VH-VL binders against o60147. Designs and how they scored, part 244

Target 1, 175 residues: o60147
Amino acid sequence: MLEKNKYLYIFRHIQTNQVLLSQGNVLKKTALFQLPYPLQKPVAPNGMRPAKLRKDHWVPLLKVEFPNESMFQSVFMQLLNYRKYRSVQPLTSDLLKLPIPVRRRKIMRQEVPNTIADLADILNKEKFPENSVRLQLSDKSDSEYADWPPSVQIDSEEIKLSRGFREKTTVDEAR
Key: E = the ipSAE of ESMFold2; O = the ipSAE of OpenDDE; V2 = 0.75 times the mean of E and O plus 0.25 times the DockQ between their complexes.

## First folded at step 13 (VH-VL)

Design jc44 (framework fv_dargistotug; at its last look DockQ between E and O 0.03; V2 from the best seeds 0.00; counts 0 for: pae E 12.6 > 2, placed apart)
Fold by OpenDDE, look of step 15:
Structure jc44 (fold): chain C 175 residues (1-175), chain A 120 residues (1-120), chain B 106 residues (1-106)
Amino acid sequence: as target 1 above (175 residues)
Amino acid sequence: QVQLVQSGSELKKPGASVKVSCKASGYTFKSYGMNWVRQAPGQGLEWMGWINTYTGEPTYAQGFTGRFVFSLDTSVSTAYLQISSLKAEDTAVYYCARGTTYLSYGFDSWGQGTLVTVSS
Amino acid sequence: DIQLTQSPSFLSASVGDRVTITCRASQDISSYLAWYQQKPGKAPKLLIYDASTLESGVPSRFSGSGSGTEFTLTISSLQPEDFATYYCQQDYEYPTFGGGTKVEIK
C-alpha cells in the first residue's frame, strides 16, 4: 500500500493570522487559493487573499503527523471544506455592528482558533486509533482552543523554525 | 487497488458536445482531488484543471474556461469532463488523474485516457 | 505560469546505460517537482514526486534530484522497459509539464 508523506503543516500569516494548509514545510503558491472569498463583500477587499506569496510572512502554526496517507488526505480535504463553509456564511449581526477596522481585527483573530477547532472536530469524528495522530504546535497554548480526541497525542516540544520560518527538521538539516 | 476507469473513445463533429467520465475505485473518492490532463496527438501533457471532490469546486487552467466543465457524481465516485462546442483542436486524449493541487504527491493514479476525435 | 524545460528532448541509449534527464524551471519551485514515464498509448506513470521521492512500486534504478530550478531524473542502468517518454511536472503553482524527453534505443 502506497504511503506518502503524512504530515500536515498549517501556516499562519504573521499579520493577518490567516491560515494555509500545506503538505510540505514550504508553502506553494497555490496555497493562497485556499483563502476563499466570502459570499458577502469582504471586509477587506483585495486584502483577504494576498496577490503574492510572501513566504517570510507565513510561519508554522502546527504540524500533524497522521498514521497514513489516506487519513491525512481525508482530514486535509475536510479542513478545506470547513473553511469554505465558513466563508459563505453570512456575517453575524454583532460583527456587522462593529466598525470596519474592528471587524477586520476580529475576523483575523478568529482564523487560527477556528482552524484548530476545525481540526479537532474532524479528528473527533474520524475516530482514529488512540495516540495515532501526533500534533505539534508552535505555541503549545494554542492546543487549548479545542478538546482533542484520544487519537491525538500532543507533542510537548514546540515546532522549531528554520530560515524562512519553515519547520526545522533533521531531514532539512541534512540537505 | 486504486483504479480510474474512463469512458470510451468519442468521435464527434465540430460544434457537438462530449462528456467523458472517470470512475474511481479502491479509495475514498472525496479524499483526493481529480485532475484533467489533455494530450494532443504527438504532443505533451497539458493540465486542464482540477475539481475538489469534496466541495465540488472546479478550477480551470487558463485556456480551459468556458467550454470545459468539470462535474461530479459522488454517489458513484465519478468525475466528468464536458466539452461543448467542440473544435478540431480539441482532438486529444483526455486523462483523469488523482491528486490535490494543494499537495505535492504528484498524480499517482491515472485513467487509461479517453480519445476524443473531432472531425467533420 | 512556470515553464519547465527538459533536456534533451531526445535521447538515444543502450540497455545498461546511465541516463540523465534534466528539467529546468523558470523560477524557484522548491522541491515541488514530479517525474512521469509514459509509453505509447498508455497513461503517464508517476515515478518520482517531491523532486526525489520514489513512488511506490517504481524500480530503484530511478532516482530524482534537485531543488529550486534544476532537477534531474536518473536511470542508473537502463532496462528494455525503460524506453519511453519522460515528463517533469511542477505543482508549486498550477501544474505544468515539461516538453518531455523521449528515450529511444540506440
Scores: ipSAE 0.815, ipTM 0.907, lowest interface PAE 0.6, mean pLDDT 91
Fold by ESMFold2, look of step 14:
Structure jc44 (fold): chain C 175 residues (1-175), chain A 120 residues (1-120), chain B 106 residues (1-106)
Amino acid sequence: as target 1 above (175 residues)
Amino acid sequence: QVQLVQSGSELKKPGASVKVSCKASGYTFKSYGMNWVRQAPGQGLEWMGWINTYTGEPTYAQGFTGRFVFSLDTSVSTAYLQISSLKAEDTAVYYCARGTTYLSYGFDSWGQGTLVTVSS
Amino acid sequence: DIQLTQSPSFLSASVGDRVTITCRASQDISSYLAWYQQKPGKAPKLLIYDASTLESGVPSRFSGSGSGTEFTLTISSLQPEDFATYYCQQDYEYPTFGGGTKVEIK
């Protein structure tokens, strides 16, 4: 029997440090809807959604191989839930005292450490078999944002940002 | 075995409401999104939107943001489509289909469809 | 809005023929294209996802190819049970479907 894809790719935005989840190394436009609010509604304290997907602004943060597709789908949905939960929480008094642009930047800067911590928390709670989940990071020091369960095997080799990870060239070169 | 079983056909008058059910079995309900697809008589397929079965958050396609409501009862692994203020142009077969919209694995399981007929 | 144009809208072929259906996208959708088969009175059935990946249980006579804006579904040797309407569907953004291609067996 062939199995569906069981890989999670996580991307970060090179400027804002926002995070997007993906099944592969090419982002879908719908990935933007994982972010709670569009740019045209800047009232939201929990982040900003870019108006368009600029694939050259998103770089790999990490990738994960799960034991099977159903576990990948479960973790994917749980990560979305963590993000939704944060998006509806009331602001702390410290955040409310900040100017809105500063507040937004502070919230967005936390997406990388928050997502890594959420992933580890999910993997700890799911009780996956030992060494059944392979994790590879673009920067191995990012593993320090969380305590990883025995189920996780952290790859010694970092993700290499070669042109081999890009399926599309720029518009000027691709046409 | 993944299975989606929908409620039976409905004959309704304009202005009434209908609630279509889609009961899932054979998989972890909260791990996969649920989509609704409309097919008018003799016409093609039209995506209406989806509901995140983990969070309960619906997303509606343009044109389906008013009279159409997606909901869940996760205790019985069931998704619902409610259509209010029915119009003649709502006459169609309505399908539920399993798939998480942020992923590209296709809609790999479909309900049998529910015919809703709106007639005077 | 990403529009999908299927061609032809209708074809008639004999058992054993090679059948090719095309789907053209109004913009680059990478490989985010699926193919469905729908028989009269039945729900659609997924044949292919990610442009070329065959869904489990689908006969190997079905194949998909293409990337970017041009995609094809090929049935290498048409069988009597392949009478159906075929739809392409993109999910690069919120899903849209092509208009369908009705295949009749001569």
Scores: ipSAE 0.356, ipTM 0.753, lowest interface PAE 3.8, mean pLDDT 86
Fold by ESMFold2-Fast, scan of step 13:
Structure jc44 (fold): chain C 175 residues (1-175), chain A 120 residues (1-120), chain B 106 residues (1-106)
Amino acid sequence: as target 1 above (175 residues)
Amino acid sequence: QVQLVQSGSELKKPGASVKVSCKASGYTFKSYGMNWVRQAPGQGLEWMGWINTYTGEPTYAQGFTGRFVFSLDTSVSTAYLQISSLKAEDTAVYYCARGTTYLSYGFDSWGQGTLVTVSS
Amino acid sequence: DIQLTQSPSFLSASVGDRVTITCRASQDISSYLAWYQQKPGKAPKLLIYDASTLESGVPSRFSGSGSGTEFTLTISSLQPEDFATYYCQQDYEYPTFGGGTKVEIK
């Protein structure tokens, strides 16, 4: 197979810790539809909810390199399915005791550890070849939210924070 | 095989209502969103909106608020488009198409189209 | 919303010709652009997604290129079955389609 490497880009919101998945290093505005709690209020009762993507509010969380498009698509779709599943589950009794705004903040804050745990679970189930999946994090301590399978190789270099949602590569840093 | 099969053509008077169906098979219905695309006679393609098949939440493009309603019957893997208070300018072929707006894989499977003709 | 402008709107070409269709976006849409082929009386068929990725089962004579605001669809050696209207489509924001390019075989 002569397919070029494919990347899964995962972003987090700097204030809410909400997570967005992307097939490219540039977030598209419709990615905001992944969120169960909208960043902006609906404009019309039965119409579109305008989404305002502010590039400086979303920063890289992690980047996953797959050897082909098929593996990328499988993992991407499974992560979306995990998120859908979580959004419809009954709330725990401790969350139900909290006022709605406090409850939502706690749920949103959990998206980072939940996404990382879900990614590891998917990669453990898929049984990819050893060292075939490369993981690069913005904060390497986030890797401790999960146990990683032998298929995963964690990059020693962290993703450098850049303005907006653009990632810096080692080539960009060398210049 | 992935298939989307739509209901047959409709001829309606202005002010009537129509409900177009799109039955999906060959894949897990709730895993992909369903889009609706309109094509007026001799004109190009126009995206009307999509419905999240897992949650049932519809999203409508600006020109398609009010008279247009997207709905689902997940028990039979079917999506519906309802148009109320039909106008002559609603005359078009209506397509359902599989895809999601936050994943740029394009609309990779389409229904055969349903012609809705509105004439006095 | 994002406007897509296709050029030309119409072209006539001979079998074996190299055909290029351009799609220009009113804003930077990165690589979030797809191309479709539509034959008379038929539903559109996806040819290319993510600007340059060929859909499974699509002949290799079709290729896509570009990023940002300017994109091209190229047919390297036009065949009789390529008579059709071609549409570009972005999904960087709510999806929009270009106006279409009708390709007629001489």
Scores: ipSAE 0.350, ipTM 0.762, lowest interface PAE 3.6, mean pLDDT 84
ESMFold2 (binder alone), look of step 14: mean pLDDT 92; pTM 0.948
OpenDDE, look of step 14: ipSAE 0.778; ipTM 0.895
ESMFold2, look of step 15: ipSAE 0.006; ipTM 0.490
ESMFold2 (binder alone), look of step 15: mean pLDDT 93; pTM 0.950

Design jc45 (framework fv_dargistotug)
Fold by ESMFold2-Fast, scan of step 13:
Structure jc45 (fold): chain C 175 residues (1-175), chain A 120 residues (1-120), chain B 106 residues (1-106)
Amino acid sequence: as target 1 above (175 residues)
Amino acid sequence: QVQLVQSGSELKKPGASVKVSCKASGYTFKSYGMNWVRQAPGQGLEWMGWINTYTGEPTYAQGFTGRFVFSLDTSVSTAYLQISSLKAEDTAVYYCARGTEYLSYGFDSWGQGTLVTVSS
Amino acid sequence: DIQLTQSPSFLSASVGDRVTITCRASQDISSYLAWYQQKPGKAPKLLIYDASTLESGVPSRFSGSGSGTEFTLTISSLQPEDFATYYCQQDYEYPTFGGGTKVEIK
């Protein structure tokens, strides 16, 4: 229904707090190649996908509306590059002293604040028109992870607690 | 192709030292941790520890502190296991295996193993 | 310190058989369990990770299930190349392996 090339849909995992980026309001299995962070496991050519995508495990984090496809593409690609860069950085000594599962959970939990900070950094670096980018968050307090440029308008309405980015409206898909 | 190639078999006397190498190829060495796994003759697998290839920091399992040292030479994509003051009970095949600490991806590539025999 | 108990320790099977191997953890390890195949004189090969995710290149006749403390590896139709020893391994804490299950030809 929406112009898909103007919207960035960001999801978080309900148990691990890992983040997935999507061009559409429904996640595809190919989005799983964005995991894991900070280390990547390369998939062999013609290999099986890691894990199964379970729709009910991913909830909306935020939705970004861009004025055009060019801005969307630029920001989306830069955000993927920022995530890749983070995946190869050295671990801090504080993390290294923790047991492996505690360390993993702490790293994964940071993906939400890191993704929001990265988005803001990209938008501050790019000179977009005032009030041209609209953010809608599931939890408005998450906007406090970063300082936003004048190009960003934060919606006063939060995304309702619901599955995905689907509307409440009754929709019949009979034919 | 991802490959881990280990050094050849060693025959040592009790009290000696041995250094086993594991040379990686076909992937970015610093992107994966390197694990060490021991298998005594006729026995199962025993995890010894791992080394973070990006930071160089080793982590040892209980029972493998003191005499066992993990190290790296990142310029040649090689990990090392050194065992000092060898005992007869150290006789085993030693494997290197790549893995990650962040998600349970398992150890998806293994060296061929190095047999270390300790006898008088 | 997390103990993994495999059963059976040994089984005899024929080509075409369905083979089931169980791994029990001494405490809840969620889904942090992998399965390996080891043939005589060779290094182990990863089959399954995260309890049920098939490793790239592994035949679809292999499957894993379970969570918490009870896990199962199933081979739906045993092939000649599947005669080997199978190990489970947890990495919820420091990694530990099960005792192994040897699958021999009848």
Scores: ipSAE 0.006, ipTM 0.483, lowest interface PAE 10.8, mean pLDDT 80
Fold by OpenDDE, second read of step 14:
Structure jc45 (fold): chain C 175 residues (1-175), chain A 120 residues (1-120), chain B 106 residues (1-106)
Amino acid sequence: as target 1 above (175 residues)
Amino acid sequence: QVQLVQSGSELKKPGASVKVSCKASGYTFKSYGMNWVRQAPGQGLEWMGWINTYTGEPTYAQGFTGRFVFSLDTSVSTAYLQISSLKAEDTAVYYCARGTEYLSYGFDSWGQGTLVTVSS
Amino acid sequence: DIQLTQSPSFLSASVGDRVTITCRASQDISSYLAWYQQKPGKAPKLLIYDASTLESGVPSRFSGSGSGTEFTLTISSLQPEDFATYYCQQDYEYPTFGGGTKVEIK
């Protein structure tokens, strides 16, 4: 059986710090539906789902290459579930004391580190083979948000994707 | 091997309800969403929506809200499509097809289809 | 919703012919395009996904190309079992299908 995609791209919004998962280096509009909060199509700001995909507002956070499709699918689905689970958790008393806009901003600010931590947690639980998962970050310092298992090989070279798009080079990846 | 097996043909009167089942086997049920596609006689394919098999959350396409309900019984790896207040225009073959909203692999597995005929 | 326009709607060809079907999207959908084959009384069968990736088990005479708004399905040498209706489908947004192209025997 021919294996399908084994690449995970994660993008962050430059203003809201919201995070989107993508199997490809070009964001789908449906990726916006990953964002928790009202099913309705409100206009951003923080904590809302944009009505339109502005690719130029999304920058790459990291790229992960998995050994095979099955591993990719497992991690991808778990990441989505982690996010959803987090979004439905009761708000702390401290957050409830804050005005809604401030509250939303604080929550959104944690999306990047939370997503990275989620990824590491999932990978730690999966116990993939040593150095079988290749992680490339746009900012190497972001790797500090989590303890990575031996299965993860962090690339010394930072990811070079354009905002919301494929690589800046003329050579495109398969997906 | 991956299989989606749907329930048999249905003949209903206007105003009645129908529930079509789609039983999955040969793969991890919760790893793929389940799509529903309608095809009226002699017409093309129309995506009705999908249900997240992990969370149970349904998403309906425009025009398929209200009378159409997606549901699951994960214990038997089965997805359901219920249509209420049936109309003659609902006469069609209904397919289930695995795939996800976020993964673009195409719909790589389909049920055999269920013909629903609505006639007075 | 994104509209997909297939051309032609009908195509008559002979065994051995090279057949090309076009699918045009109303907006840029990158490579998020799939092709299906459907025979009468049967469910659609996935042929191509991600615009150009051949689904497992599909004969190599089938190929897909294109990106953005213009896509093509090509059958290099039409076989008797290839007479069917073909659909393109995008999932850049919520999935939509083209109107279909019926390939008939000349």
Scores: ipSAE 0.375, ipTM 0.806, lowest interface PAE 1.9, mean pLDDT 88

Design jc46 (framework fv_dargistotug)
Fold by ESMFold2-Fast, scan of step 13:
Structure jc46 (fold): chain C 175 residues (1-175), chain A 120 residues (1-120), chain B 106 residues (1-106)
Amino acid sequence: as target 1 above (175 residues)
Amino acid sequence: QVQLVQSGSELKKPGASVKVSCKASGYTFKSYGMNWVRQAPGQGLEWMGWINTYTGEPTYAQGFTGRFVFSLDTSVSTAYLQISSLKAEDTAVYYCARGTGYLSYGFDSWGQGTLVTVSS
Amino acid sequence: DIQLTQSPSFLSASVGDRVTITCRASQDISSYLAWYQQKPGKAPKLLIYDASTLESGVPSRFSGSGSGTEFTLTISSLQPEDFATYYCQQDYEYPTFGGGTKVEIK
């Protein structure tokens, strides 16, 4: 039996603030295909593409519950398009003045505010019904990166992940 | 198709000045930084610095302060390298090279090089 | 400045040989390393960036590996057109190049 997905989870790297999108509360290995971060040329975040997903390095940034799968799919695809658009834009003159490693760290750090702003922009354009979209943030101050439409209800409940998301598997423990 | 076309070879006396051009085509000039790389005869590659094509601001490597000037004419998508008070040690092939994307992962397009010979 | 040391500085090889060139950095540069090929009288050509990513149009016999301070460029089956000088280059801070490795016919 299939249950249609209406949840978007966004994860951030605890050190770099790089962002991964997920269609559920489990961050899957296939999410690594969102890395490297595509620019005019592909860019490897952290200066190195991970060989495999290290779940202990990723924490939930936010969770969005949509009224139905159609709304979820529309927003999810638009968010991926916004990320692609940002990745091919010219860098600001302020960034271009910085040494390459400092520039890369600053760009990576901006993925969190940029992703939140992009999500809010998409939700503002879609004009969903009032209080129809439930948003949960790990750090509520992150809501300040954007102006949210009336369709968004900000929830104070902690984001709950499956235990298997963060705990080592038997294979990992056997090393 | 990205192309960087440089000016022809120069023969100069010590103390003279030279200006090398690098004309870009096939891409948006202001979207990529322009690097300058030197290669003395029989020697390896040496990065001289870069110029931000959006702001016009140059950055010089430590060995290239004072006598070397990077500049632009954005109306014709051209970058320039000027060397003043030429010395015999400046004899080299000078290359312009486009930064790879916005994070400079290598130099993906190069000019053909300009030989500058300084001799008395 | 970050110094890059290439070894060997020179090697002689035959068509069909596997060729390996090493580049060592004076400090950790993560994966911020590129490899170039330069033929006599020509500008360098980018082969590999981000340590292991093959540039578009570069033959699959070229591969790069490594991270941190030790990197290698491998040519799995040397072809006549591969006789050239190869350079590593870091862009972790201001760019610097290795001294080059000349690959010549045996």
Scores: ipSAE 0.006, ipTM 0.492, lowest interface PAE 12.0, mean pLDDT 79
Fold by OpenDDE, second read of step 14:
Structure jc46 (fold): chain C 175 residues (1-175), chain A 120 residues (1-120), chain B 106 residues (1-106)
Amino acid sequence: as target 1 above (175 residues)
Amino acid sequence: QVQLVQSGSELKKPGASVKVSCKASGYTFKSYGMNWVRQAPGQGLEWMGWINTYTGEPTYAQGFTGRFVFSLDTSVSTAYLQISSLKAEDTAVYYCARGTGYLSYGFDSWGQGTLVTVSS
Amino acid sequence: DIQLTQSPSFLSASVGDRVTITCRASQDISSYLAWYQQKPGKAPKLLIYDASTLESGVPSRFSGSGSGTEFTLTISSLQPEDFATYYCQQDYEYPTFGGGTKVEIK
């Protein structure tokens, strides 16, 4: 059982590299609503919002443990704001020259590093105690997308995944 | 301590508008979403939607689009619910409720509720 | 929308009784279920979140269990102040509430 609003999970889509924020290691359907418009729910991999949540298409990118709920909430809300900000930014002239499918793919490919960078930026602005935030990545090399403040302790052990692309437990190992 | 204080009871005629306020205190207003829940007399609870207090983005449940508007005044840590073109069916107690994260872990703090009565 | 069905709708019990309320979801919602208590003329009060985690300040006689589609709220020993209406609520999708269970004095 996870403590209330203490853990942040970030998931990525295995095909589109879209990113979802979660307070639990099991994604909620409402998490899909984090993805940009249109309101009409097209089917992935068109780079939009899937109509259905396919949990098997999402894998943990990283896990963050915060000291308390207040710190979590602050970071979480800011992350959502950063995402929204990017989603409404005008397309560059270079992107506009590309076919729509190519454009979408290029934008989606940046979601993972951008989200990691956003997290680091937010944490740098927050003055949390040293080593008070524990960061665990599915791929440790992803930590290189940003400079982390002293408040962040990067776990040397990568996230272990089960068949359901969630944290591996002893029960999962028996399967 | 966390506290949500709502505006007083309202008596309106059909076709009129009402604006309910919910003032928050005891926590960082922008760090928690604000939900609205309706309860008709003698009936159950119905989630109307929520507003992201950080970004100001509202999300409305099905059936609560058009006549229902969520808004904020962050300078006074207050959320608002406006209902236009009131109908008799809108007679209910309306609650604001603090939510954590992205609609997670329940609503841990509630306003005292605002009774809106729509009658000819 | 996810539908939550509570049973029973009404329950008569005495002080000291063990009370069990069930909430069934129309689909798998994992553990994203909360329980609320509401007394007449008052706002709901959060009792349990994440199916089984007790909200701070809630008496230990309250407990929640279940996952997937079947959930249970249990009051181990009913107290006079526990007579109220109880609601389950899911937030796996946009929040929906159960129909409520009114616990009355026998």
Scores: ipSAE 0.675, ipTM 0.872, lowest interface PAE 0.8, mean pLDDT 89

